# Designs tried in a protein design chat: VH-VL binders against NAD kinase (nadK). Part 2

Target 1, 268 residues: NAD kinase (nadK), of Syntrophomonas wolfei subsp. wolfei (q0aze0)
Amino acid sequence: MKIILVNNRFKENTEKKAQEIAGQLSALNVEVIIDNGLDEPYAGTVDFIMVLGGDGTMLRAARRYGQRAIPVLGVNMGTVGFLSNIEINELAEYLPLILREEYSLEARMMLEVAVFQQQSLLTRVFCLNELLLRSNSPRMLSFALEISGQKLEPYRGDGLIVSTTTGSTAYSLSAGGPIADPQLDAFIVTPVASHIINKRPLVVSPEREISLHLLEEREAIIGIDGQIKMDFGAENRVLIKRAPHPLLMVNLKAKPFFTSIDRSLQRQ

## First folded at step 1 (VH-VL)

Design a2
Fold by OpenDDE, look of step 1:
Order: structure tokens, then C-alpha cells, then sequence
Structure a2 (fold): chain C 268 residues (1-268), chain A 121 residues (1-121), chain B 112 residues (1-112)
């Protein structure tokens, strides 16, 4: 068995723990790769991904490895979030199950985000939470939203969020989006400070495609999961689809989403 | 080790249907896509379709003109391929194979043993 | 559909000698993610196909280092530095950049 440990090099506690766990796994004849984000994603085959840290680390892991259909376990290290399944102090207890592959999987829809310069593809990324389009100035943006070829009325505001249901408890929530069941596949399109005060979020079928482009010469940015940033201008367009792969999140223990939502949100 | 075990050989009449099973063991069934590939006697390999069990979504080679149905049962870790309106030309060994969700980063790394389907009057 | 063309279709090699198989695709197999989705399989007599090389040049687990893959875009090559008796079978290239997946015609390798 080969396991990749994903941690954050900027958090010493996660790095140290990754080394410790790597030692333990090695003693059990498990091959271990540590990914602290410094290098390119590990290109070899792996059987299991263990994410040590919080939601941010999970988001990074999802972007780096989600397309490979590898089970991903979130191991919380004292942070508040929605994407961890067990605590670090529980790892020893569940390690035998992991090694025997005795766990359930929860498929979480990811976004496929393609950014174009005219007809040329600039970048394609997969992400677990959301795509953010926002103004890079104090001025509002004017942008066009198209859903499966249906052109909506132009949006004006600070920006727009296209989120997965997983991402519904992230920035989308702060922008007034609904809390969605993570077991549901859907897009959540949440306006950010729309000039239309009561502009409502949209819940969109994952079968549809979402397109965004600016209607004026303004400087904007595209944000992915709050971690990737790129400039976005009038010559750019973004196409959002359901990723052809879900993130396979490992479920070792029951963690009721709705019963814990209030507690989790209060800590944010 | 991960293994794919297919159902036994079949002999069918023209116009009938055949359903071949592919049971996975030794791994997480839902972590992978299951492809179906057939090989007529003395011929090459032909991709038939693929299913992502966890999504329940399947894609097909349009050359089969809707005669192929691929399904999966996660509870039993078993994928199925049904081919209808059988013809003599459908006589072949049918393979299931495991792959990644997104178009085979690592190729089809595990194959079933194959199932011979003979279509004859 | 992407057409995969292998050459030669048959190859007879003396043990210990090298072998080379070419595979050409009708379209580029380079994906926007930077990967090239060309794979090689070997089907030994009476057996199921087995993965040899994935993504042009990566040897699958257990595959001897005498096997190597190379190429880019639309032209690919599988090389065997020293052919052994156990290498007898039919070799297939396959593209997985788009559906439907398509295979080359196969190259039958025999020992002289």
C-alpha cells in the first residue's frame, strides 16, 4: 500500500505529525509520500490520501489529486471545518481499517473551471468549493451569466460565486448563499453585493454549464477555493462544469452534517 | 491484490441478449471506473463503454447503437454489461477492466479474465 | 473517433535483439492538463491484456525496465531493448484522451 500524506509546510505541527505518521506507516511496510505543497503533486500511483490539517489543506489536496479517484481522508488537527472526518488522536484507532480498505466513500462533486483568453484555454482547474469572480477595484463589475446557453440579465455587483454544495458552507454562505446538503450535486450561484438588493442565489443542475464574462473593461480576478488567484479581464471568459470526477472522501466515522452545522458555523 | 472476476462463458442465439458480470475484490469498488472491452476471435480490442459506479453514470461507444447497457451494483462490487440483439459478429471475449475516473491516468491496470460469448444459430 | 495506427502489424525477433513498435494517432493526444494519454498493453497468448506503459513513458508496476515508451503529440514508440520469450504476444496502443477509447490494430510479436 502507498499513502500520500498531505500537510501544510507553513504549519509546523502538521509537518511534524506527517513525519511521525510516515514513520509509523513505514514500520507497517506502507510506502509513504509526504506532500507539503512545496513540490509538484506526486505523479506516481497511490492507494490512499491522508490530509493532515484543516479545510484549506483538504481543498489543496482535492485540486492536486482529486482527479485521480483516490480515497481522501481528512484528519483534523484542531481546526474548525467541514471537511475532516476524524481527529488526529483517532488515527491510530482507524488505521487498521484504512490499511484493510474497510471504509465507505462519499462522492463530493467538484467544479471544472476553464479560463479562456478569447478562444484559447489559459488554464483548467478542478476545485472542491467555489469559483469566485470579483472586482479588483472599488467599482462594480458588469458581467454576463449564461447557463446552458440561456443568457440571464447582466449582473452588476462586486462579483459572483459559483459553488459546489460542499462549498455552500464556505464563502458562498458568507455571501448569503444557502446551506446545501453535501450529498446533493448542484451548482450554487451566489451574487456578491449585487446592485439588485434582493438578487437571489440560484441552485443549478450539475448537468448544466455556467459561463461568465465581463461586459466592460474592468479589472477583475478569478479566485479558486480562496487559494488560487488570477487576473480576469474583458478578453477572458470562464466556463464552469461539473468535474468528470468527484472527490472521494473517506468516511470512517459518522459525522452528521446538519446536527453539527450550527456549532461549526458559530466557530467561523 | 485487486481482482476482477467475470461470469462464465455464454452461448446465445441471434436476437437474444447476454449479461456479463464483473465482480471486484480486494479494493474499493467505488474508487474506480469499470470499462468493457471486447475482442472478436483473432481480432483486436474494441472499447465498448465505461461506468463510474459511484455516480452510476455510463458512457458508450456509439458504434453499438444503443445495444449496450452497463450497470453497477456498489453493494456487491459488481459491474454488468448487457448486450442485446446479438449477432454472430458479437461473438467475442468480453473483458472488464478497472481505470480511473478521468480518462485513465494510469491506464486500465486491472483486467478481468474475460468472458467468451458465442452467438450461433 | 481517434484512429490509432500501429506499425508493424507483426514482428519476428531473435531473442536478445531489440524491438520497436510505432503507434500514430489521428489527433494529438496531449491534453490541456499537460499529460499525454497514450498507453501500451500486452496481451500474451491465452491471457487478458495487461498494462505495460501508461501516459507514453511510465512503466506500470512489475514491468521490466527493458520496456520503454516514448513519443509526443501523435507519434509514439514502444521499445523492447532485449526481447525475451515471455514478451511474445500482441501489443496494443490505446488513447484515452477522448471517448470512445480506441486501440491500435495490435502488433503481434513472435520469436524467431
Amino acid sequence: as target 1 above (268 residues)
Amino acid sequence: QVQLVQSGAEVKKPGSSVKVSCKASGGTFSSYAIHWVRQAPGQGLEWMGVIIPIFGTADYNQRFKGRVTITADESTSTAYMELSSLRSEDTAVYYCARGSYRDYYYGMDVWGQGTLVTVSS
Amino acid sequence: DIVMTQTPLSLSVTPGQPASISCRSSQSLLHSDGKTYLHWYLQKPGQSPQLLIYEVSNRFSGVPDRFSGSGSGTDFTLKISRVEAEDVGVYYCMQSIQLPYTFGQGTKLEIK
Scores: ipSAE 0.014, ipTM 0.523, lowest interface PAE 8.1, mean pLDDT 91
Fold by ESMFold2, fold request of step 33:
Parts: C-alpha cells; sequence; structure tokens
Structure a2 (fold): chain C 268 residues (1-268), chain A 121 residues (1-121), chain B 112 residues (1-112)
C-alpha cells in the first residue's frame, strides 16, 4: 500500500506530525510519500491520500491529486472546517479501517479552468471551491459571461465568482451566494459588487460550459481557490467546465453537514 | 458520433473570394476548437487558423494574414473560412477539423470531408 | 515557426514487415504542463487525414495496436510492427505546442 501525506510546509506542527505518522505507517509496511507543497506532485501510483490540516491544505491536495481518482481523507489538526472528516487524535482508531479499505466515498464536484491567450491554451487548472475574476485596479470591470452559447447582458462591478457547491461556503457566500448542499453538483455564479441590480447569483447545471472575457482593457486577476493568481486581460479567455473527475472524499465518521454549518463557518 | 460536413467544391477566378462552411453535428460545438487545414495538389498539410466558437475570435497563420477570416455561428453549429484575393497557388483541398483540449486529444480527432477550391483564369 | 522534419519521405515495405518513421522538431515539444504536444496522422488515398497517435504514444480510438509512438523532446518515432495493405497512405507528424501549428512533410508508405 502507498499513501501520500499532504501537509502545509508553513505550519511546523503539521510537518512534525506528518513525519510521526509516516514512521508509524512505515512500521506497518506502508510506503509513505510526504507532500508539503515544496516539490512537484508525486506522479506514481498511490492508493490513498491523507490531508493533515484545514480546508486550505485540502484545496491544494484536491488541485494536485483530485483528477487521479484516489481516496482523500481530511484529518483535522485543530481548526474545524468543512472538508475534514476525522480528528488527528482519532487517527489510530480509524487506521485499521483505512488499511483494509473499509470506508465510503463522497464525490465532490471540481471545476476545470482553462485559460487562453486568444485561442492558445495557456494553462489548465482544477479547483475544489471557486474561480474568482476580480479587478486589479481601482476601476470596475466590464465583462461578458456566456453559458453554453447563451450570452448574458454585460456585467459591471468588481468581478464574478464561479463556484462549486463545495465552494458555496467560501468566497461565494461572502459575496451573497447561497449555501449549497455539497452533495449536489452545480455551478454557483455570484457577482461581486455588481452595479447592475438585475444581476443575481445563478445556480447552473454542471453540464454547462461557462466563458468569461473583458469588454474593455482593464487590469484583472483570476484567482483559483484563493491560492493561485494569474493576470487576466482583454486578450484572454477562460473556459470553465465540470472537471472530468470529482474529488473522492473518504467518509469514516458521520459529519452532518446541515447541523454543522454555523460552527464550521466560525472556525476555519 | 461527431461529424463535420463541409460545403461543396468551388471554382473561382483569381482575385475573388471563397467561403467554405463546416457544420458540426453529434456533439458539443461551442467549446471545441475548429481548425482549418489546406492541402495543395500533391503537397502536404498546411494549418491556416483556428476558432473556439464560445470565445468569438480566431487566430491565424501569419502567412495568410489579411486574406483569411475564420468565424463561427453557434446557433447553427457552423464554422466558416473565407479566403480573399485568391491566386492560382490557393488551389487546394480545404479541411476543417476539430480539436479537443480536454481528454488528452490535443490533435485533430474529427475531420471534414474536404472542399476542393480551384482557382483558374 | 517550429519546423517538423520527417524521414524517410517515402517507404516501400513488404507486407508483414515492420516500418519506422522519424520526426524531428526544431525545438522541444515538451510543455511546462508535462505534456509533449506531438501527434501522428494517416491520410489514406483519397481520404481526409485521420488521427493515429496523440501526445507521442497514445493510440487514438480504433487504431490497431500494431501502431506505436515513442520519443521525447525533439525526436519522435512512429512504428508499425507489421504492415498491412490498409496501412498505405501518407503519414504526418504535427506539433501543437505553439501557433502556428505545423506538420512534417509527410511520409508515403507503399506496399511492395
Amino acid sequence: as target 1 above (268 residues)
Amino acid sequence: QVQLVQSGAEVKKPGSSVKVSCKASGGTFSSYAIHWVRQAPGQGLEWMGVIIPIFGTADYNQRFKGRVTITADESTSTAYMELSSLRSEDTAVYYCARGSYRDYYYGMDVWGQGTLVTVSS
Amino acid sequence: DIVMTQTPLSLSVTPGQPASISCRSSQSLLHSDGKTYLHWYLQKPGQSPQLLIYEVSNRFSGVPDRFSGSGSGTDFTLKISRVEAEDVGVYYCMQSIQLPYTFGQGTKLEIK
């Protein structure tokens, strides 16, 4: 069995804990790869991914490994969020189930984001929460949104969020979008500080294709899961689709989503 | 089953223009790249340009700059290539082809049947 | 523009024997995303080109397993382990790493 341990290299506590867990697993003849974010993603075959940390560390793991159809377990290290399943002090209790593959999987939709310069593909990135288009200057953006060949009336404002249902509790929520059940597959399109009153958040079928472009040259940025940033100009286009594979989240311990909403929003 | 069906053969005089259509069926149109490739008699393949319909703009091989216009109509799932100021050297078969950036098919996986354009005085 | 050079430009093969076609690019086709943007096409007599191999070594759907691709960087090879009569045509390599996309000159395969 081979496992990737994902941690945040900027939090020493998770580094030390990852080394301790790696030692324990090695004693059980489990091969362990540690991904602290410094090196390229591990490319070899892997049976399981264990994320040590909060939602931010899970977002990086999803971006790196989410398209590989590998079970991913979130292990909380003290900051309660939406994406952990068990606590670190419970790991020993659940480890036998992990090794015997006795767990269920919950599929979480991801976004595929493809950024172009005119017609030339620049990059293809996957994310769990959202794409953000925002102004990178004091001036508002004027931009176009097209959904499956349907061109909406132009937007004016600070930007736009295209979110998964998992991302509905992140930036989309702060911008006025709904909380969505993460078991649903959908896009949530949330305007950011729109100056056009009839622009409301949209909930959109996951089978739609979404494109954005600027209508005037402005300094703008595309943000991915709040962790990746890239410049976006009038020559750029972005295509947003449902990613080919969902993130496969391991479910070992029941975590009722609806009764946990308030606590999870307060402590991320 | 995705198909690309092109308009029929054309005979043109030097200095005129030709517009070739490419109608897609059996699949998604808006987000797929539609390429235009030509082949002069007895010669190899020459890439002319591309459009991704949902982006609304095209890119061109610079050797054709000022003479080629590529457009797409999403409502009819049809792409067009117009070549102006025709010369006898433009006699060729013109193909449209589809590319996908999604499923590791960065090549052209579906081709139209080709449109012969003959330019003669 | 990236120049794609194929060798040989023609090839005559006894049925059942192997064939090998080389393609060299004027610069690396390895992109920072870890993929190599090199593809192979076959144009049978009187037909449109058809995709054979994409991304160096992956056979397109419906392509027989006697076709294989290999290579890296600037040097690529298409192999046919056992040539059959239906393999007659012109083979092209193509790069799609940067615009304009460019094809090799073509390799005409004939049966002896």
Scores: ipSAE 0.165, ipTM 0.675, lowest interface PAE 6.3, mean pLDDT 88
Fold by OpenDDE, last read:
Structure a2 (fold): chain C 268 residues (1-268), chain A 121 residues (1-121), chain B 112 residues (1-112)
Amino acid sequence: as target 1 above (268 residues)
Amino acid sequence: QVQLVQSGAEVKKPGSSVKVSCKASGGTFSSYAIHWVRQAPGQGLEWMGVIIPIFGTADYNQRFKGRVTITADESTSTAYMELSSLRSEDTAVYYCARGSYRDYYYGMDVWGQGTLVTVSS
Amino acid sequence: DIVMTQTPLSLSVTPGQPASISCRSSQSLLHSDGKTYLHWYLQKPGQSPQLLIYEVSNRFSGVPDRFSGSGSGTDFTLKISRVEAEDVGVYYCMQSIQLPYTFGQGTKLEIK
């Protein structure tokens, strides 16, 4: 068995714990790769991914490995979030189950975000939470939104969020989006400070495609999961689709989403 | 199964314009790239341009110096290629071909049957 | 523009014998994403081109296993292990790493 331990290099406690866990796993004849985000993602075949930290680390892990159909376990290390399944102090208890592959998987839809320069692809990213298009100035953006061939009226506002249901409890929520069942596959399109008062978020079928582009020569930015940032201009286009592969999240422990929403959100 | 069906053969005079259509059926259209490639008699393949319909804009081979206009109608799943200021050397079979978005770099997996355009005085 | 150069431009092969076509690009077709965007097409007589190999070595759907692609960087090869009568036509390599897309000159394969 080969396991990747994903941690955050900026969190020393996670690094130390990763080393400790690596030692334990090695003693059990498990091959371990530690990914602290400094290097490129491990390209070899692995059987399991263990994320040590919080939601941010999970998001990074998802972007790096989510397309590879590898079970991903979130191990919380004292943070507040929605993406961890067990606590670090529970790892020893559940380790035998991991090694025996006695766990369930929950498929979480990811976004495929493609940014173009005209007709040329600049970058493609898979992400678990959301894409954000936002103005890079105090001025509102004017942009076109198209959903599966249906051109909506030009939008004016600070920006727009396209989120998965997983991401519904992230930035989309702060922008007024609905909380969605993470077991549901859907896009959530949430406006950010629209010129239209009370412009409602859209819940869109995962089978549809979403495109965005600016209608004016303005400077904007694309944000992915709040961690990746890139410039976005008049010549750029963004296409959002359902990723071809979901993130396979490991369920070792029952975690009731709906009963924990209020508690979790109040802590943030 | 995805199929591209092109309009029929054209005979044109020098200086005129021709517009070839390419209708897609059996699959999605909006986020797939439609390429136009031509082939002069007994010659190789020449890439002319590409459009991703959902974007509504096209990129062109600059060798055509602005004589080519590629458009797409998402409502009818049809792409168009218009070539103006026709010359005898524009006599060729014109192909449309699909490059799936996810297969953007995977090549052109579906081709139309081709449209012969003959430019003769 | 990226120049694609094929060799030979024509070859005559006895059925059952192998064939090999070379394609060279004027610059590397290796993308930063780790993929190499070189593809092979076959145009049979009187037909539209059809995709044979994508990204150097991947056979397209329905393509017989007697076809194989290899290479890296700027040098690529298409091989046919046992040429059949249905393999007659013109083979083209194409790069898709940069606009405009460009094709090789084509290699005409005939049966002896």
Scores: ipSAE 0.172, ipTM 0.687, lowest interface PAE 2.8, mean pLDDT 92

Design a2
Fold by OpenDDE, fold request of step 33:
Formats: structure tokens, sequence, C-alpha cells
Structure a2 (fold): chain C 268 residues (1-268), chain A 121 residues (1-121), chain B 112 residues (1-112)
């Protein structure tokens, strides 16, 4: 068995724990790769991914490895969030089940985000939460939104969020989007400070495609999961689709999503 | 299963325009790049332009100096290539081809059967 | 524009023998995403071009394993391990790293 341990090198406690766990797994003849974000994603085949930390670390792990259809376990290390399944102090208890592959999986839809310069692809990213188009100045943006070949009226505002249902409890929620059942597959399109009062978010079928571009000759920014930032100009286009593969989140312990929303959101 | 079917052969006079159609069937259309490539008799392949239908805008080979217009109708899954101010040297077989956006290599995995355009006085 | 240069321009091969075609680009075809956007096409007599190899070394669906591609940066090679009669046609390399896309001159493969 080969396992990737994903941690955050800027969090000392996660780094130490990763080393400790790596030693334990090695003693059990498990091959371990530690990914603290410093190097490129491991390119070889692996059987399991363990994320040590909080939601941010999970998002990075999802972007780096989510397209590979590898089981991903969130191990919380003293943070509040929605993406961890067990606590670090529970790992010893569940480790035998992990090694025997006795666990259930929950598929979470991811976004496929493609950014173009003219008709040429600049970059492609798979992400778990959302894409954000936002003004990088106090001025509002004018941008075009097209959904499944349907051109909507031009948007004016600070920006727009396209989120998964998983991402509904992230930035989309702060912008006034709905809380979505993570067991659903859907896009949530949430305006950010639209000049149109009470501009409502859209819940869109995962079968549809979404495109965005600016209607003015100025620079904006694209944000992905709050961790990646890109310049976005008049000659750029962004295409958003459902990723071809969902993130396979490991479920070792039942967690009641709806009964824990208020507690989790209050602490964020 | 995926096919591109082009309109029939055209005979045109110098100075006129020609519009060739390319209808896609058997797969997705809007997010795939549709390229136009031509081939003069006994010559190689020349890239003319590309459109991603959902974007609604096209890019062109500047060698054609604005004579080419590429459009797409998502409702009918049809792309169009119009070439104006025709010259004898525009005599060629014109191909539409789909780029495989799904595979992200932006090659051309499906080609139309070609449309012969003959320009003669 | 990126210039694509193929060698040779014509090739006559005895059936069962190997063939090799070279393609050189005036600029690197390595993209920032880590992929190299060099592709090979075959146009059989009287037919439309068809994709053989994409991204240097990946055989397209239905392409026999006697076809292989290799190379990096600006130098690329298409190889046919055992040429068959059905392999007759004109082979083109193409870059898709930037617009406009550009093709090589083509290499005509004939059977002796």
Amino acid sequence: as target 1 above (268 residues)
Amino acid sequence: QVQLVQSGAEVKKPGSSVKVSCKASGGTFSSYAIHWVRQAPGQGLEWMGVIIPIFGTADYNQRFKGRVTITADESTSTAYMELSSLRSEDTAVYYCARGSYRDYYYGMDVWGQGTLVTVSS
Amino acid sequence: DIVMTQTPLSLSVTPGQPASISCRSSQSLLHSDGKTYLHWYLQKPGQSPQLLIYEVSNRFSGVPDRFSGSGSGTDFTLKISRVEAEDVGVYYCMQSIQLPYTFGQGTKLEIK
C-alpha cells in the first residue's frame, strides 16, 4: 500500500504529525509520500490520501489529486470545518480499517475550470469549492455569463462565484448563496455585490456548461478556492464544467451535516 | 459516433463570397473547438481559424487579412466559415475539424469530409 | 508564427520495413501546463486528415501500435515499426501551443 500524507508546511504541528504518522506507517510496511505543498504533486500511483489539517489543506489536496479517483480522508487537527471526517486523536483507532480498505466513500462533485487567452488554453484546474471572478479595484465589473448556450443579461457588480454544493458553505455562503446538501451535484452561481438589488443566486444542473468574460477593457482577477489567484482581462475567457471525476471522500465516521452547520459556521 | 458533415461543393467567381457549413452530430458541441483548415490542390494543410461556440468569438490566421469569418449556431450544432473577396488561389478543399477539449490536447480528432471550393472566371 | 519543418518530404518504404519522419519547430512546444502540443496526422489518398498521435507520444483511438511518437522541446519523430499498404498517404505534424496553428509541409509515404 502507498499513502500520501498531505499537510501544510506553514503549520508546524501538521508537519511534525506527518513525520510521526509516516514513521508508524513505514513500520507497517506502508510506503509513504509526504506532500507539504513545497514540491509538485506526486506523479506516481497511490492507494490512499490522508489530509492532515483543516479545510484549506483539503482544498489543496483536492486540486492536486482529486482527478485521480483516489480515496481522500480528512483528519482534523484542531480546526473547525466541513471537510474533515475524523480527529487526529482518532487516527490510531481507524488506521486498521484504512489499511484493510474497510470504509465507505462519498463522491463530491468538483469543478473543471479552464482559462483561455483568445482560443488558446492558458490553464486548467480542478477544484472542490469555487471559482471567483472579482474586480481588483473599487470599480464594478461588467461581465457576460452564458449557461448552456443561453446568454444572460450582462452582470454588473463586484464579481461572481461559481461553486459546487461542497463549496456552498464557503465563500458562496458569505456572498448570500444557499446552503446546499453536499450529496447533490449542482452549480451554485452567486453574484457578489451586484448593482441589481436582490439579485438571486442560480442553482444550475451539473450537465450544463458556464462561460464568463469581461465586457470592458480592464483587468480583473480569478480566484480558485481562495488559494489561487490569476489575472483576468478582456481577452480571457473562462469555461466551467463538472469535473470528469468526483473527489472520493473517505467516510469512516458518520457526521451529521445539517445538525452541525450552525455550530461550524458560527466559529468561522 | 461523432461526425462532422459539411455542405456541398461550390463554384464561385473572383470577388464573390462563399459560406461553408459544418454540422456536428453524435456528441457535445458548445465547448469543443471547431477549426477550419484548407488544402489547395496538391498542397499541404493551412489553418484558417477556430471558434469555441459557447464563447461566441473566433480567432483567425492573419494571413487571410480579415477575409475569413467563422461563426457557430449552438442550437443547431453548426459552424460556418465565410471567405470573402475570393481569388483563384482560394481554390481548395476546406475542412472543419473538432478539437478534443475533453482530452485537453486541442488537436483535431474529428474531421469533416471536406468542401471543394473552386474559384474561376 | 511557429514554423514546422518536416524531413524527409517523401519516403518510399518496402512493406514490413520501418519508417521514420522528423518534425522540428522554430519554438519550443512545451506549454506551461507541462504538456507538449505536437500532434501527427495522416491523410490517406482521397480522404480527410485523421489524428494519429497527440501530445508527442499518445496514440489516438484505433491507431495501431506500430505507430509511435517521441521527442521534446523542438525536435519530434514519428515512427512506424512495420509499414503496411494501408499506411500510404501524407503525414503532417502540427503545433497547437499558440495561434495560428501551423502544420509541417507534409511527408508523402509510398510503398516500393
Scores: ipSAE 0.025, ipTM 0.565, lowest interface PAE 5.0, mean pLDDT 91
Fold by ESMFold2, fold request of step 33:
Structure a2 (fold): chain C 268 residues (1-268), chain A 121 residues (1-121), chain B 112 residues (1-112)
Amino acid sequence: as target 1 above (268 residues)
Amino acid sequence: QVQLVQSGAEVKKPGSSVKVSCKASGGTFSSYAIHWVRQAPGQGLEWMGVIIPIFGTADYNQRFKGRVTITADESTSTAYMELSSLRSEDTAVYYCARGSYRDYYYGMDVWGQGTLVTVSS
Amino acid sequence: DIVMTQTPLSLSVTPGQPASISCRSSQSLLHSDGKTYLHWYLQKPGQSPQLLIYEVSNRFSGVPDRFSGSGSGTDFTLKISRVEAEDVGVYYCMQSIQLPYTFGQGTKLEIK
């Protein structure tokens, strides 16, 4: 059995704990790869991924490994978030179940984001929460949104968020989007500081294809899960689709989404 | 499942234009790249240009010096290639083919049947 | 433009024997995304081209495992481990890293 431990290398306690867990797993004849973000993603065959940390560490794991159909377990290291399943002090209790593969999986939709210059692909990334288009200057943007070949009236404002339902509690929420049940598959399209009153958030079928481009030259940025930033100009296009594979989140302990909303949001 | 069906063979005079259609069925049209590739008799393959319909613009091989126009109509799932100022050396089979960044790294996974265009006096 | 050079331009192969086709590009086909944008097509007599190998070494759906691709950078190889009568046709390599996309000259494979 081979497991990846994903941690945040900027915190000594997560590195120390990752080493301890790796030692315990090695003693049980489990091969362990530690991914602290410094090296390239592990390319070999892996049976399980354990994320030690908060939602940000899970977002990195999802981006690196989410398209590989590998079970991913979120282990909370102190900060209550939306993406952890068990606490670090419970890991020893659940470890036998993990090793016997006695757990259920919850599928979470991911976005596929492709950025182009004219017709040429510049980059292709996957994300769990959202794409953000925003102004990189005091000036507002004028931009076009097309959904499955349907061209909407032009947007004017600071930008736009296209999120998954998992991402509905992240940047989209702060911009006025709804909280969505993460078991639903959908896009949530949320304007950011729209100058146009009739531009409401949209909930869109996951089968749709979404494209964005600027209608005039402005300094703009595409942000991915709040962790990747790319310049975006009038010659660029972006295409957003449902990713081919969902993130497969491990469920060992029931974590009720609705009763925990207030605690999770207060701790973000 | 996915098919590209092209318009029929044409015979043209030098100096005229030809417009070849390529109708897609059985799959998504808007986000796939539609390429045009030609093959002169007994010769190899030559890439002419590409359109991704949802972007609304096309890119061209410069050797055609603005003689080629590629368009797409999302409502009919049809791409078009128009070649103007025809010359005898434009006699070829013209293919449409599709590709996607998502699948096959722009490898062209589906090809039309080809359209023979003959340019003669 | 990126020049794609195939060798040989023709092959005559006894059935059951291996065949090997080389493709060289005038510049690297490795994209900054870590992928190499090199593909192989087969055009059987009287047919449209069909995708055979994508991204250097991946067989397209339905392609027999006797076909394999390899290479990196500027040098690529298509191999057929055991040629069959249905493999007759013209083989093309193609780069899709830079516009205009370009094909090799083609390699005609025949049974002797």
Scores: ipSAE 0.094, ipTM 0.639, lowest interface PAE 6.8, mean pLDDT 88
Fold by OpenDDE, look of step 28:
Structure a2 (fold): chain C 268 residues (1-268), chain A 121 residues (1-121), chain B 112 residues (1-112)
Amino acid sequence: as target 1 above (268 residues)
Amino acid sequence: QVQLVQSGAEVKKPGSSVKVSCKASGGTFSSYAIHWVRQAPGQGLEWMGVIIPIFGTADYNQRFKGRVTITADESTSTAYMELSSLRSEDTAVYYCARGSYRDYYYGMDVWGQGTLVTVSS
Amino acid sequence: DIVMTQTPLSLSVTPGQPASISCRSSQSLLHSDGKTYLHWYLQKPGQSPQLLIYEVSNRFSGVPDRFSGSGSGTDFTLKISRVEAEDVGVYYCMQSIQLPYTFGQGTKLEIK
C-alpha cells in the first residue's frame, strides 16, 4: 500500500505529525509520500490520501489529487470544519481499517473551472467548494451569466459564487446561499451583494454548464476555494462544469451533517 | 447524435467572397467551439479559425491576413465562415468541426461533411 | 506557430501487420494543467476527418482497441497493432495547445 500525506505547509505541527505518521506507516511496511506543499502534485500512483489539517488543507488536496479517483481521508488537527472525518487522536484506532481498505466512500461533486482569454485557455482547475467572481475595486461589476446557453439578465453587484453542495457551507453560505445536502449534486449560484435586493440564489442541475464574463471594462478577480486568485477582465471568460470525477471522501466515522451543522456554523 | 451540416458547394470568381454555413443538430451548440479547417485538393488540413459562441469571440489563423470572418448564431445553432478576396489557391473543401474545451482543449470530435469551394475565372 | 512533423508520409502495410506513425512537435505540447494536447485524426477516402485519439493516448468513442497512442513532450506515436482494410486513409496529428492549431502533413496508409 502506498499513502500520500497532505499536510498544511503553513502549520509546522502538521508537518511534524506527518513525519510521525510516516514513520508509523513505514514500520507497517506502507510506502509513504508527504506532500508538504510540493511544487507539483506527486505524480506517482497512490492508494490512499490522508489529509492532515482542516478544510483548507482538504481543499488543496482535492484540487491537487481529486481528479485521480483516490480515496481521501480528512484527519482534523484541532480545527473546525466540515471536511474532516476523524480526529488525529483517532487515527491509530482506524489505521487497521485503512490498511485493510475497509471503509466506505462518499462521492462529492467537484467543479471544473476553465478560465479563458478570448479563445485561449488560461487554466483549468478542479475544485471542491466554489468559484468566486468578484470586483477588485469598490465599484460593482456588471457581468453576464449564462446557464446551458440561456443568457440571464445581466448581474450587477460585487460578484457571484458558483458552489458545489459541499461548498454550500463555505463562502456561499456567508453570501446568503442555501445550505445543501452534501449527498446532492448541484450547482449553487449565489450573488454577492447584488444591486437587486433579495436576488435569490439559484440551484442548478449538475448537468448544466455555467459561463461568466464581464459586460464592462472593470477589474475583477477569480477566486477558487479561497486559495487560488487570478485577475479577471473583460477579455476573460469562465466556464464551469461538473468535474468528470468526484472527490472520493473516505467515511470511517459517521458524521451527521445536519445535526452538527449548527454547532459548526456557530464556531465560524 | 450530434451532427454538423454544412451548406452546399460554391463556385466563385477571384476577388469575390464566399460564406459557408455550419448548422449543428442533435446536441448543444453554445457550449462548444466551432472550428473551421480547410483542405486543398490533395493537400493536408489547415486550421482557419475558431469561435466559441457563448463567448461571442473568434480567433483566426493570421495566415489569412484578415480575410476570414467567423460568426455564430446561437438562435439557429449555426456557425458561418466568410472568406473574402478569394484566390484560386482558396479552392478547397472547407470543414467545420466542433470542439470541446472541456476534455480535448478544443479537440475536434464532430466534423461537418465539408463544403467544396471552387475559385475559378 | 507550432510545426508538426509526421513520419513517414506514406505507409504501405500488409493486412494484419502492425503500423506505426510518428509525430513531432516543434515545442512541448504539455500544458500547465498537466495534459498534453496532441490528437490524431483519420480521414478515410472521400470522408471528413474523424477524431481517433485525443490527448496522446485516449481512444475516442468507437475507435477500435487496435489503435493506440503514446508519447510525451514533443514526440508522439500512433500505433495500429493489426491493420485492417478499413484503416486506409490519411492520418493527421494535431496540436491544440496554442493557436493557431496546426496539423502534421498527414500520413497516407495503404494496404499492400
Scores: ipSAE 0.005, ipTM 0.464, lowest interface PAE 13.8, mean pLDDT 91

